# VH-VL binders against a9kqm9, part 1

Every score and structure here is a prediction.

Target 1, 255 residues: a9kqm9
Amino acid sequence: MRIIISPAKKMVENIEALPVCGEPSFIDQTNQLLTYLKSLSYEEAKEIWNCNDQLATMNFERIASMNLKTKLTPAILSYQGIQYQYMAPEVLEKDQLEYIQEHLYILSGFYGILKPLDGVTAYRLEMQAKVNLSDKKDLYEFWGSLLYNKLREETDFILNLASKEYSKCIERYVTEDVRLVTCVFGERKGEKVIEKGTYAKMARGEMVRYMAEHKISTMSEVKKFDRLDFSYDENLSNETKLVFLKGESNVRDRK
Below, numbering starts at 1 at the first letter of every chain, in headers, positions and changes, except where a header shows other numbers; Kabat numbers aren't used for antibody chains.
ipSAE, averaged over its two directions, is called F for ESMFold2-Fast, E for ESMFold2 and O for OpenDDE. V2 adds 0.75 times the mean of E and O to 0.25 times the DockQ between the complexes of E and O.
Where letters were taken out, [cut] stands.

## First folded at step 1 (VH-VL)

Design d6 (framework fv_durvalumab; at its last look DockQ between E and O 0.01; V2 from the best seeds 0.00; counts 0 for: pae E 18.3 > 2, placed apart)
Fold by ESMFold2, look of step 9:
Structure d6 (fold): chain C 255 residues (1-255), chain A 121 residues (1-121), chain B 108 residues (1-108)
Amino acid sequence: as target 1 above (255 residues)
Amino acid sequence: EVQLVESGGGLVQPGGSLRLSCAASGFTFSSYWMSWVRQAPGKGLEWVANINQDGSEKYYVDSVKGRFTISRDNAKNSLYLQMNSLRAEDTAVYYCAKGLRYFDWLPFDYWGQGTLVTVSS
Amino acid sequence: EIVLTQSPGTLSLSPGERATLSCRASQSVSSSYLAWYQQKPGQAPRLLIYGASSRATGIPDRFSGSGSGTDFTLTISRLEPEDFAVYYCQQYGSSPITFGQGTKVEIK
């Protein structure tokens, strides 16, 4: 089994808490994207990054001086955000770290797909960014089936913990010989499940940690997830979707 | 290499004030909720207060509300507890504590050595 | 407020014996929000178990946790001399955060 998760927009550099162990599989494609980004004017780049001038200036300078081989941080430590905070990779035991290195992939608009300990430099490029790549209309077309084919070589079972923006780059290409199963974390409202983004990100990170702690390799084990007051709901689930509902009576009061 | 070092404890009369400090190192202090937990001599543990990453949220056990103020200085990697209107029942060893994960300030994975506060006439 | 009641209050055992410590909650607590701490005389508490069953970093395999709902257990499979201490359970699933009163494990 292989697990896919989203990246985060915010990244930090030069963290030495875990070693860098490997190079991103599609570094050549990343270099093509870097060359493209370096060719943009400030205004063109800012539009692609869809951000304020402070962030655009920082990222423009970052791209101008970027070297994909130096100043590397393990991917799993470089991404910042609620999902990564709940995953808490810095506190994993040795065998748990080995588990995520074997089973976990991080999706990225810039790198395509990353193992947790692949060396990365900080960047800003969301999968939905409006880029103009010669013969490609967007990043989904640029990456094509490359990312899915990488996963297909290693597994016939993909657990999807990524957001729709990122998982689309895999879902579009999935073939009948691979089972792709999406975890949904939400609250029941009548007949519908409502997914609140912040809680969903927390749960995705916690699920990765849960799986690492228990060395999970089967769907039946995934269904036992009970962190953050979520529990599996068989009635709302099917062959490609595992639905976890948050209990309203036990919600922790943090804030 | 996480270290938490409390200071500022001592003997004070009822109604007096003390300010506890906790110096933190070995982790990104500004990323974590921080807490104070106390233990009266011969007694169990009691959570006292916590504070979020930028200090905009602070929570207290009922027995200290209005008397104690938790604060932090992220530039100095320091956590503080201002204790006013001290009572005999506030006598305890006070620990500062770090949560296990960024947004899960509990459970407490690292504790300081504690600083003794004695409130006695 | 969730009250945690630990039993027994004191557990007198010899090195090499198995210790079983109970923590019972007044209301259901998700297993994700239950922790165990060890405290030796004159020292700060040390996290042993979080999420009812997950060992904290550096905690030996002889410590294990289990349970859900209202009943939780800490097991020390073979007591070592350094394991004689006070053990506290803690829930962090509901405000206010509460600790059990402790179980003292002492040498017989």
Scores: ipSAE 0.000, ipTM 0.417, lowest interface PAE 18.3, mean pLDDT 86
Fold by OpenDDE, look of step 9:
Structure d6 (fold): chain C 255 residues (1-255), chain A 121 residues (1-121), chain B 108 residues (1-108)
Amino acid sequence: as target 1 above (255 residues)
Amino acid sequence: EVQLVESGGGLVQPGGSLRLSCAASGFTFSSYWMSWVRQAPGKGLEWVANINQDGSEKYYVDSVKGRFTISRDNAKNSLYLQMNSLRAEDTAVYYCAKGLRYFDWLPFDYWGQGTLVTVSS
Amino acid sequence: EIVLTQSPGTLSLSPGERATLSCRASQSVSSSYLAWYQQKPGQAPRLLIYGASSRATGIPDRFSGSGSGTDFTLTISRLEPEDFAVYYCQQYGSSPITFGQGTKVEIK
């Protein structure tokens, strides 16, 4: 089993926290992207980053001096956001870190796909960013099936905890011999399941932690997730989708 | 008034195919899950299949998986059940049923009168 | 799958009497996902109770549902002549949806 998650927009540099234990699998492609980004004017880069002037300036300077081999931070500790906060990788025990190092992958617009302890530099580049390089119009085209193939080499079962923007780069290439299962975290509203972004991110992070804590290896075990008032709904789920509903246990107990 | 009217039942040989239809009226068809439930002569009720509002989700009882296909046309307010590779044990009255809006997996608040499917050589 | 076993198989009573029907599940079922149906000969089933204890629209108050976990009960406080029929319990909390085998309430 391999687990895929989204990166965060905000990144920090922390060279002293945990040792880097690997190099990104597609570092050559990342170098191509870096070279491309370095060739851009400020205005062009700002458009790609889709950010304010302050962030654009910071990132422009960062790119100009960026070295993919120095001042590296483990990927799992670099990303900052709700998902990573709830994952709390900084307090994971040794065996839990080993678990995520084996099973967890982080999708990235810049790096393609990362293991938790891959060394990374801080960057700004979302998967949906519009780039023009090597006759490719966007990063989806640029990466193509490379990321999926990496996963396919290792597993026939992918647990998708990534957002749609990132999971697209995997979903479109899934073959019949691979089972891709997507987790949905939402609330029931009539006949619909509503996903609230904040709660979904929390749940995704917590799920990764849960899986690491319990060394989860099967879909059946994933279904037992019950953190943050979420519970598995078998009726809304199928072979490719696991639905977790918030607050259902309380509603059931009231009737 | 909610109405569900099944059609398409009849006599078919083992290994044959049949397509059932259910015409719905009296409610917003596209807003509800729909189901097929069958009842063998003199026997109890057996759930067959569910379909969600837009047809993106379909669920089946194990005994019909790979043989039966549930579908819907919301523009026509119609529910369908394509039955292939029919067996003697598929002989039953087939009911289309409307789901209660409060649950995704549904108690059935309205039923058609059913259509008889007989599989016999 | 969750197997629902109803008891008794047949219940013989007179009009005006109290009827108590049992539905036992092979594993725990959320009370939110237990229903009861009535079926008369030659007719389609009719929903009586959903969520273990909620009466469907138009159902008389003499019908009531109760229970939790693996044990559920349908009660008819005072039988009317039109209440003699077969009753089915259903769970829809776990796939596949399953029904009990039914209890026949017949006139004594």
Scores: ipSAE 0.000, ipTM 0.475, lowest interface PAE 14.9, mean pLDDT 92
Fold by ESMFold2-Fast, scan of step 1:
Structure d6 (fold): chain C 255 residues (1-255), chain A 121 residues (1-121), chain B 108 residues (1-108)
Amino acid sequence: as target 1 above (255 residues)
Amino acid sequence: EVQLVESGGGLVQPGGSLRLSCAASGFTFSSYWMSWVRQAPGKGLEWVANINQDGSEKYYVDSVKGRFTISRDNAKNSLYLQMNSLRAEDTAVYYCAKGLRYFDWLPFDYWGQGTLVTVSS
Amino acid sequence: EIVLTQSPGTLSLSPGERATLSCRASQSVSSSYLAWYQQKPGQAPRLLIYGASSRATGIPDRFSGSGSGTDFTLTISRLEPEDFAVYYCQQYGSSPITFGQGTKVEIK
């Protein structure tokens, strides 16, 4: 089994709490993207990043001086945000870290796909970014089936904890002999399940940690996840979708 | 040893402004989320605001949104809280607090001694 | 928001006795995401327990935490003179984070 998860827009460098163990699988493709990004004007780059002037200036300068081989940070420590806060990778014990290094892949617009301890430099490039290089119109075309083929070599069971923006690069290539199972973290309102972004990100990170703590390898074990007031609902779930419901009568949902 | 030292508290009239500072030492300040937590006289604890490692991400309790601004200077190992349009209900001891985990602001493993802010005429 | 209710409001005991403090949540909290703090007059809070049952660094083994779901307990097995203080529980399993109103442990 392999687990896929989204990256984060915000990244830091020079974090040394965990070692760098390995190089990204598609570093050659990343180098093509870096060459492309370095060729862009500030206005063109800012349009791709779709962010404010402060962030655009910072990222433009970052790309200009970027070296893929130096000042590397383990991917799992570089990405910031609520998903990674709840995963809390720096407090994982050695055997739990080994678990995520073997089972977890982080999807990336810039690196394609990363193991937790792969060495990365900070970047900004979301999978849905509109690039124009090598006759490709966007990053989905650029990466094509490469990321799926990498996962398929290692497993026929993929647990999806990534957002739709990132899981799309895998979903479109799945064949009948590969099982892609998506986890949904939502709240029941009447007969509907509503997934709130902040709680879903928290739950995805917590699920990774939960799986590492329990050395989970099967779907039946995944169904036992019960953190952050979520519990598995068999009636709303099926072979490709596991639904975890947050407690009903949640006062936050009414505000 | 981890130390957090707050300053900048005092008496201010309603509608006034005040800037709190927190000087940190004994840990890699730039690697941790930092928070401000307040406690009104004779009352319990209330989280006010937090800020991520490089200051790009900030969160506030609803009652202070638009009035308070959290910031940090990693080169100086300092955390700040700019408080504008102060109200009597903002009267409290304000604590600087460090997140326990590298990328997590919760729970708080170290606290400063606090600085008293009194909003009164 | 999850409301945390602590009981009793005041617990009057003598040194050497066992103290049991309760924290009840208005809705379920993951057992790994509840903390306990000690606060003495004029001092900052001190982290005692996190993740419902894990002792923070430097905290004596007479302090223990337990519970899950909506019911959590802090136990001080044998009160020392220095343990007379106000104790707060805090949940961080859902946003916004919230604290209980406190339990005062005082000398009988």
Scores: ipSAE 0.000, ipTM 0.389, lowest interface PAE 18.2, mean pLDDT 86
ESMFold2 (binder alone), look of step 9: mean pLDDT 91; pTM 0.935

Design d7 (framework fv_durvalumab)
Fold by ESMFold2-Fast, scan of step 1:
Structure d7 (fold): chain C 255 residues (1-255), chain A 124 residues (1-124), chain B 108 residues (1-108)
Amino acid sequence: as target 1 above (255 residues)
Amino acid sequence: EVQLVESGGGLVQPGGSLRLSCAASGFTFSTYWMSWVRQAPGKGLEWVANIKQDGSEKYYVDSVKGRFTISRDNAKNSLYLQMNSLRAEDTAVYYCARDYYDSSGYYPDAFDIWGQGTLVTVSS
Amino acid sequence: EIVLTQSPGTLSLSPGERATLSCRASQSVSSSYLAWYQQKPGQAPRLLIYGASSRATGIPDRFSGSGSGTDFTLTISRLEPEDFAVYYCQQYGSSPFTFGQGTKVEIK
């Protein structure tokens, strides 16, 4: 089994709490993207990043001086956000860290796909960014089936804890011999199930930690996730979608 | 150049309604999560509500849920807070605040730009 | 909700002295989601530090943040006259976002 999760836009550098243990699998493709980004004007880069001037200036300067082999931080410690806060990778025990290094992949517009301890530099390039390089219209075309093919070589069961922006890099290539199962973390609002971004990110991070703590390898075990007041709902779930409902303020929760 | 200018505060009777406005300038308003933060006289800061870039997600502190509605008009670079069923406890200076990083869908961040505040007084 | 407790409530110091302000969270808060603000009477808050240790644009290097888990610190290495104000910590890692009650740094 392999787990895929989203990266984060906010990244930090020079964190040494965990070792760097590897190089990104598609560093050559990343170098192509870096060369492309270095060729852009400030206005062109800012348009791709779709961000404010302060953040655009910071990233423009980062790209200009970026070297993919220096100032490396383990990927899992570099990405910042509520998802990574709840995962709390810096305090994982040795066997839990070994679990995520074996099972977890972080999707990335810039690096494609990353093991937790792969060495990275801070960047900004989301998967849905509109780039124009290598006769490709966007990053989905640029990465093509590379990311899926890497996962398929290692497993026939992929647990999706990534957002749609990132998971579609994998979803579009899935064949009948591979099981892709997506976890949905929501709450009932009358007859609807609503996935609120903040709680979903918390749950995705917590699920990774939960899986590492329990050394989970099967779908049956994933269904036992019970943290952050979430519980599995059989009626809303199916073979490719596991729905977890938040209970304390959910008026239709019966678990 | 980056500014947030608030308006709409004033004296309101308990049970009344008031709409606050915040005019943004000097940045691409549509790319930021936006928040309202209030401060009662002599008290500390309290986050009230935030809204995603496209208006698709809105979050509120429990004490205002069902009474306050946050909204935005990206074409007008404006943020709003509709306050209904006002109570004495809602008396505060209300600040419009910009989240530090463009999260383009996912993370609101710290508040790097604040308006001057607009005073809302709820009393008879 | 995560409760942030600041200490001391009031810190009385002279210009040139070092100020150390504490913020303790009721639950673990990643250093990535802790900010510090300065507020002067009649003014809006001003962002000083985000991500526990990153200085906001235009903030002098005498301001520094540190900490992790439940314990965070704001340090002002050499107080200037303009630094006498109320300081608030804030977490933005968990909804609802919460602020500490504030530490007042005043002239002795």
Scores: ipSAE 0.000, ipTM 0.413, lowest interface PAE 16.6, mean pLDDT 86

Design m1 (framework fv_emapalumab)
Fold by ESMFold2-Fast, scan of step 1:
Structure m1 (fold): chain C 255 residues (1-255), chain A 120 residues (1-120), chain B 111 residues (1-111)
Amino acid sequence: as target 1 above (255 residues)
Amino acid sequence: EVQLLESGGGLVQPGGSLRLSCAASGFTFSSYAMSWVRQAPGKGLEWVSAISGSGGSTYYADSVKGRFTISRDNSKNTLYLQMNSLRAEDTAVYYCAKGEYYGSGSFDPWGQGTLVTVSS
Amino acid sequence: NFMLTQPHSVSESPGKTVTISCTRSSGSIASNYVQWYQQRPGSSPTTVIYEDNQRPSGVPDRFSGSIDSSSNSASLTISGLKTEDEADYYCQSYDSSNHVVFGGGTKLTVL
């Protein structure tokens, strides 16, 4: 089993609470992207980042001086935001940290795919960014099947805790012999389930920590997730979608 | 329904001590960082302290460091703030909030608050 | 070791737009996320904006957040003002040691 999650737009550097234990698998592709980004004018880069002048200026300066080999931060400590706060990687016990290092992958527009303790530098490049590298129109074309092939070598069961923007780079390549199971964290509205961004991000981070604390390796164990007032709903779920409903306490009564 | 309810406030003399409690319900308490934020009468919000979900990490405002201790009992779904060596400037409504300790995020929800008055 | 400075009060008529600024005294406003809280008289605060410009579930589109590097400020903008928007508004960020910093608060009057 492997778990995939989204990165975050905000990143910090020089956090040394946990060790850097590896180099990103596709550092050569990352170097191609860095060379491309360094070649852009400020206005071109700002358009790709789709952000205000404050963030664009900061990231333009970062890219200009960026070195992929020095001043590295473990990926899991660099990404900031609600998802990573609820995961709380800095307080994981050693065996829990070993669990996520073995099972968790962070998807990244810039690095492709990362283990928690891979050394990274802070960047801004979302998967849906419209880059133009020779014959590639965007990052989905740039990465192609590379990220899926990496996961497929290690497992036939992928638990998706990533947003659609990031899971798209995996979903299009899934074959019959691989199980890609997506967790949906939502609220019931009539016959529909509505996934609210903040609660979904909180739940995704919490699920990673929950899985590490319980050393989860099977789908039946994932279904037992009961944190943040979420409960698994068998009737709304299927073989590729596990639905967790917020505020519904009678999961046993759903048959 | 997520609820936070503070208790333990009251009138205390300078140099005295109080222990505040915050009873949490409607969510998995051990999964969330918790914070104490205070508000002096007619004044703004001031962060006091934060604790991680496991209790392994604690953070304090410089104004209370060494005098206040934040703790939690996850088996009772309760957050605590032990306040020692109280000063008149500690007079405030103390709010319990689901808070962040890792440099980002918001406080949501907040409790109703409990009033601490330090006066001779 | 920085302050977040807000105007003490702002006022505007129903249906109009108001903007409340939050200026960081030292270091970049973009160094950490900025949140915004609404506190009505006699009530606890509630979040209206988190992570610079995100809206929690239930907060209407009329509320928006932004960052301006040139003034080293965050702004909360409320359009289509309603009487129910009358409240104190607080910005909040973090220092490099993960200590929480609140702005002084802005009293919004809708008349």
Scores: ipSAE 0.000, ipTM 0.390, lowest interface PAE 18.2, mean pLDDT 86

Design m10 (framework fv_emapalumab)
Fold by ESMFold2-Fast, scan of step 1:
Structure m10 (fold): chain C 255 residues (1-255), chain A 125 residues (1-125), chain B 111 residues (1-111)
Amino acid sequence: as target 1 above (255 residues)
Amino acid sequence: EVQLLESGGGLVQPGGSLRLSCAASGFTFSSYAMSWVRQAPGKGLEWVSAISGSGGSTYYADSVKGRFTISRDNSKNTLYLQMNSLRAEDTAVYYCAKGEITMVEGVDYYYMDVWGQGTLVTVSS
Amino acid sequence: NFMLTQPHSVSESPGKTVTISCTRSSGSIASNYVQWYQQRPGSSPTTVIYEDNQRPSGVPDRFSGSIDSSSNSASLTISGLKTEDEADYYCQSYDSSNQVVFGGGTKLTVL
């Protein structure tokens, strides 16, 4: 079994709590992207990032000086945000860290796919970014089936804890020989399940930690997840979708 | 029982430095973002800084960027705020607050669900 | 960039209902969650509403929150007013850079 999870937009560097142990599998593709990004004008790069001037200036300068081989940080410690806060990788025991190094993959617009301890440099490049590189109009076209093929070589059972933006690069290529099981963390509203972004990201991170703590390897064990007031709902679930409902239906609609 | 206890406040002259501490207990400290929020005498709340559970992400209000540094020691369950180049306008009660991070459509946010008692910082000659 | 505007003060008699507004000057109020904090004189703030309309454990159901996109405002409503509700109330949201923004605060007087 392998677990896929989303990266985060914010990254830090020079964290020495855990050693770098490995290089990204598709570092050559990453180098192609870096060369492309370095060739862009400020205005072109800003359009790719679709962000304000302060953030665009920071990233433009970062790309200009970026070296993929030096001053690397383990991926799992570099990504920041609520998902990684609940995962709390820095406090995992040795055997739990070994579990996630074996089972967890972090998807990335820039690196493609990463093991937790792969060495990375901080970047900003979401999977939905519109690039114009080698006749590819976006990163989904750029990565193609590469990320799925890597996972398929190792397993026929993929547990999806990634957001749709990232899981799309895998879902598109799944064949009948492979089980892709997606976890949904939501609240019931009438006949529908609403997945609030905040709770979903908390739950995805917590699920990774839960799986590492219990050395989970089967779907039956995943169904036992009961943290953050979530519980498995058999009636709303099926063979490719595991639905976990938060205690009461506390649905908030943004209008 | 979640408890946050601030210390390190006091009287300091303009241009001076001061380091605040917040001792946390009753929860898994490394799993939660922490914030500093201040309140000048008789005035409203003003957010100062925040730090992620791992310590990898830090955020600062524009008024303190370059002068204040937030940090944490998860092995000691302690949050810090290093305050340099202090100004009269920095006079306030400084609260340590436990954050509950929330997220809307891919962007990280947080709110303060538990607050400490506060520590008074007075910048005066 | 943007401000959260609250009335400086509101007052009501015990048993009545009061509503405190929090209006965002730029950008949609619904683009980020809104929290509400209560601060009694001489005390630290406490959370009475989080994520627009959720109550922490221990907060009476007399407290409720809502979002009104047409007025670009969040509201805190307190029904069955009691003397102990007398406090300053602050709304809080986030800007596009994830910085915390507080409203100016509203002094609630229960007569």
Scores: ipSAE 0.000, ipTM 0.396, lowest interface PAE 13.2, mean pLDDT 85

Design m2 (framework fv_emapalumab)
Fold by ESMFold2-Fast, scan of step 1:
Structure m2 (fold): chain C 255 residues (1-255), chain A 121 residues (1-121), chain B 111 residues (1-111)
Amino acid sequence: as target 1 above (255 residues)
Amino acid sequence: EVQLLESGGGLVQPGGSLRLSCAASGFTFSSYAMSWVRQAPGKGLEWVSAISGSGGSTYYADSVKGRFTISRDNSKNTLYLQMNSLRAEDTAVYYCAKDFGEYYYYGMDVWGQGTLVTVSS
Amino acid sequence: NFMLTQPHSVSESPGKTVTISCTRSSGSIASNYVQWYQQRPGSSPTTVIYEDNQRPSGVPDRFSGSIDSSSNSASLTISGLKTEDEADYYCQSYDSSNYWVFGGGTKLTVL
């Protein structure tokens, strides 16, 4: 079993809490993207990043000086935001860290796919970015089936904790002999389940931590997730979609 | 095969202007970044300015920023350096140089022969 | 902003090996590529090393480049020294704060 999860837009460098223990699998493709980004004007790069001038200036300077082999930070410590705050990788015990290093993959527009302790430089390049590289119109075309093929070589069971922007690069290539199971973290609103982005990100990070703490390898075990006031709902779930509802576990008339 | 030839140097008064040209041949000009590097008499090399292959990105040394403008005409295979508000300190041989690739972060592959600019009354 | 510092001069006999250092004052020498340029008297510069340790076509294998992160320096090494190697040598590197920076140059005298 492998777990996929989204990266974050905010990244930091020079975090020393965990060691770098590997090189990104598709560093050659990343070098092609870096070469492309270095060739862009400020205006072109800013359009790709879709951000304000302050952030665009910082990233433009960063790309100009970027070396993929130096000043590396473990991927899991570099990505910042609520998802990674709840995952809290720096407080994982050695055996829990070994679990995520074996089972967790972080999807990335720039690196493609990363193990938690792969060494990375800070970048900004979301999977939906519109690049124009070697007749590829966007990063989905650039990466193609490469990321899916990497996962398929290692497993026939993928647990999806990534957002749709990132899971799309895997979902497009899944065949019937591979089980892709997506976790939905939402709230009941009438007949619908609505995923609120903030709570979903919190839950995805917490689920990774939960799985590491319990050394989870089966679907039955994933269904036991009960953190952040989420609880598994059997009636809304099926074999490829696990629905966790916020605020339902302590409701009167539910037990 | 690759050749770079600078021109436009000469004597100019302080406060004056000059435009340098660099004629390129033997390669696909628009596919390579170009730079200007200068050398004052008896001194070392000093980078002045760089421009991407498309002309979309330009960089300047602090000593010339706001006074010099780098540009290129890819249809004529020519690089330019417009120098305004010239000072005695700008006196130097000016070299144009081609980058190893399309990107101006990788260093100079081929150097021109240089053109002398003298700023004096 | 950073500076690249080189020794002003170095001397060695024909057939020997000489090494010229280039030390970066702030930031890592390994953060971007280092190039080395040779300028013989009365001539324009020519490139002898690019991307830290690569040789252009036509440059003899007696010329080599290296990076030492512990001393924050790049080095140009010339083995089997010949009279025609007598020249000024310049290192160069880049960062986003002050773009391209050249070292002050090292005059190599053979003999």
Scores: ipSAE 0.000, ipTM 0.381, lowest interface PAE 19.2, mean pLDDT 86

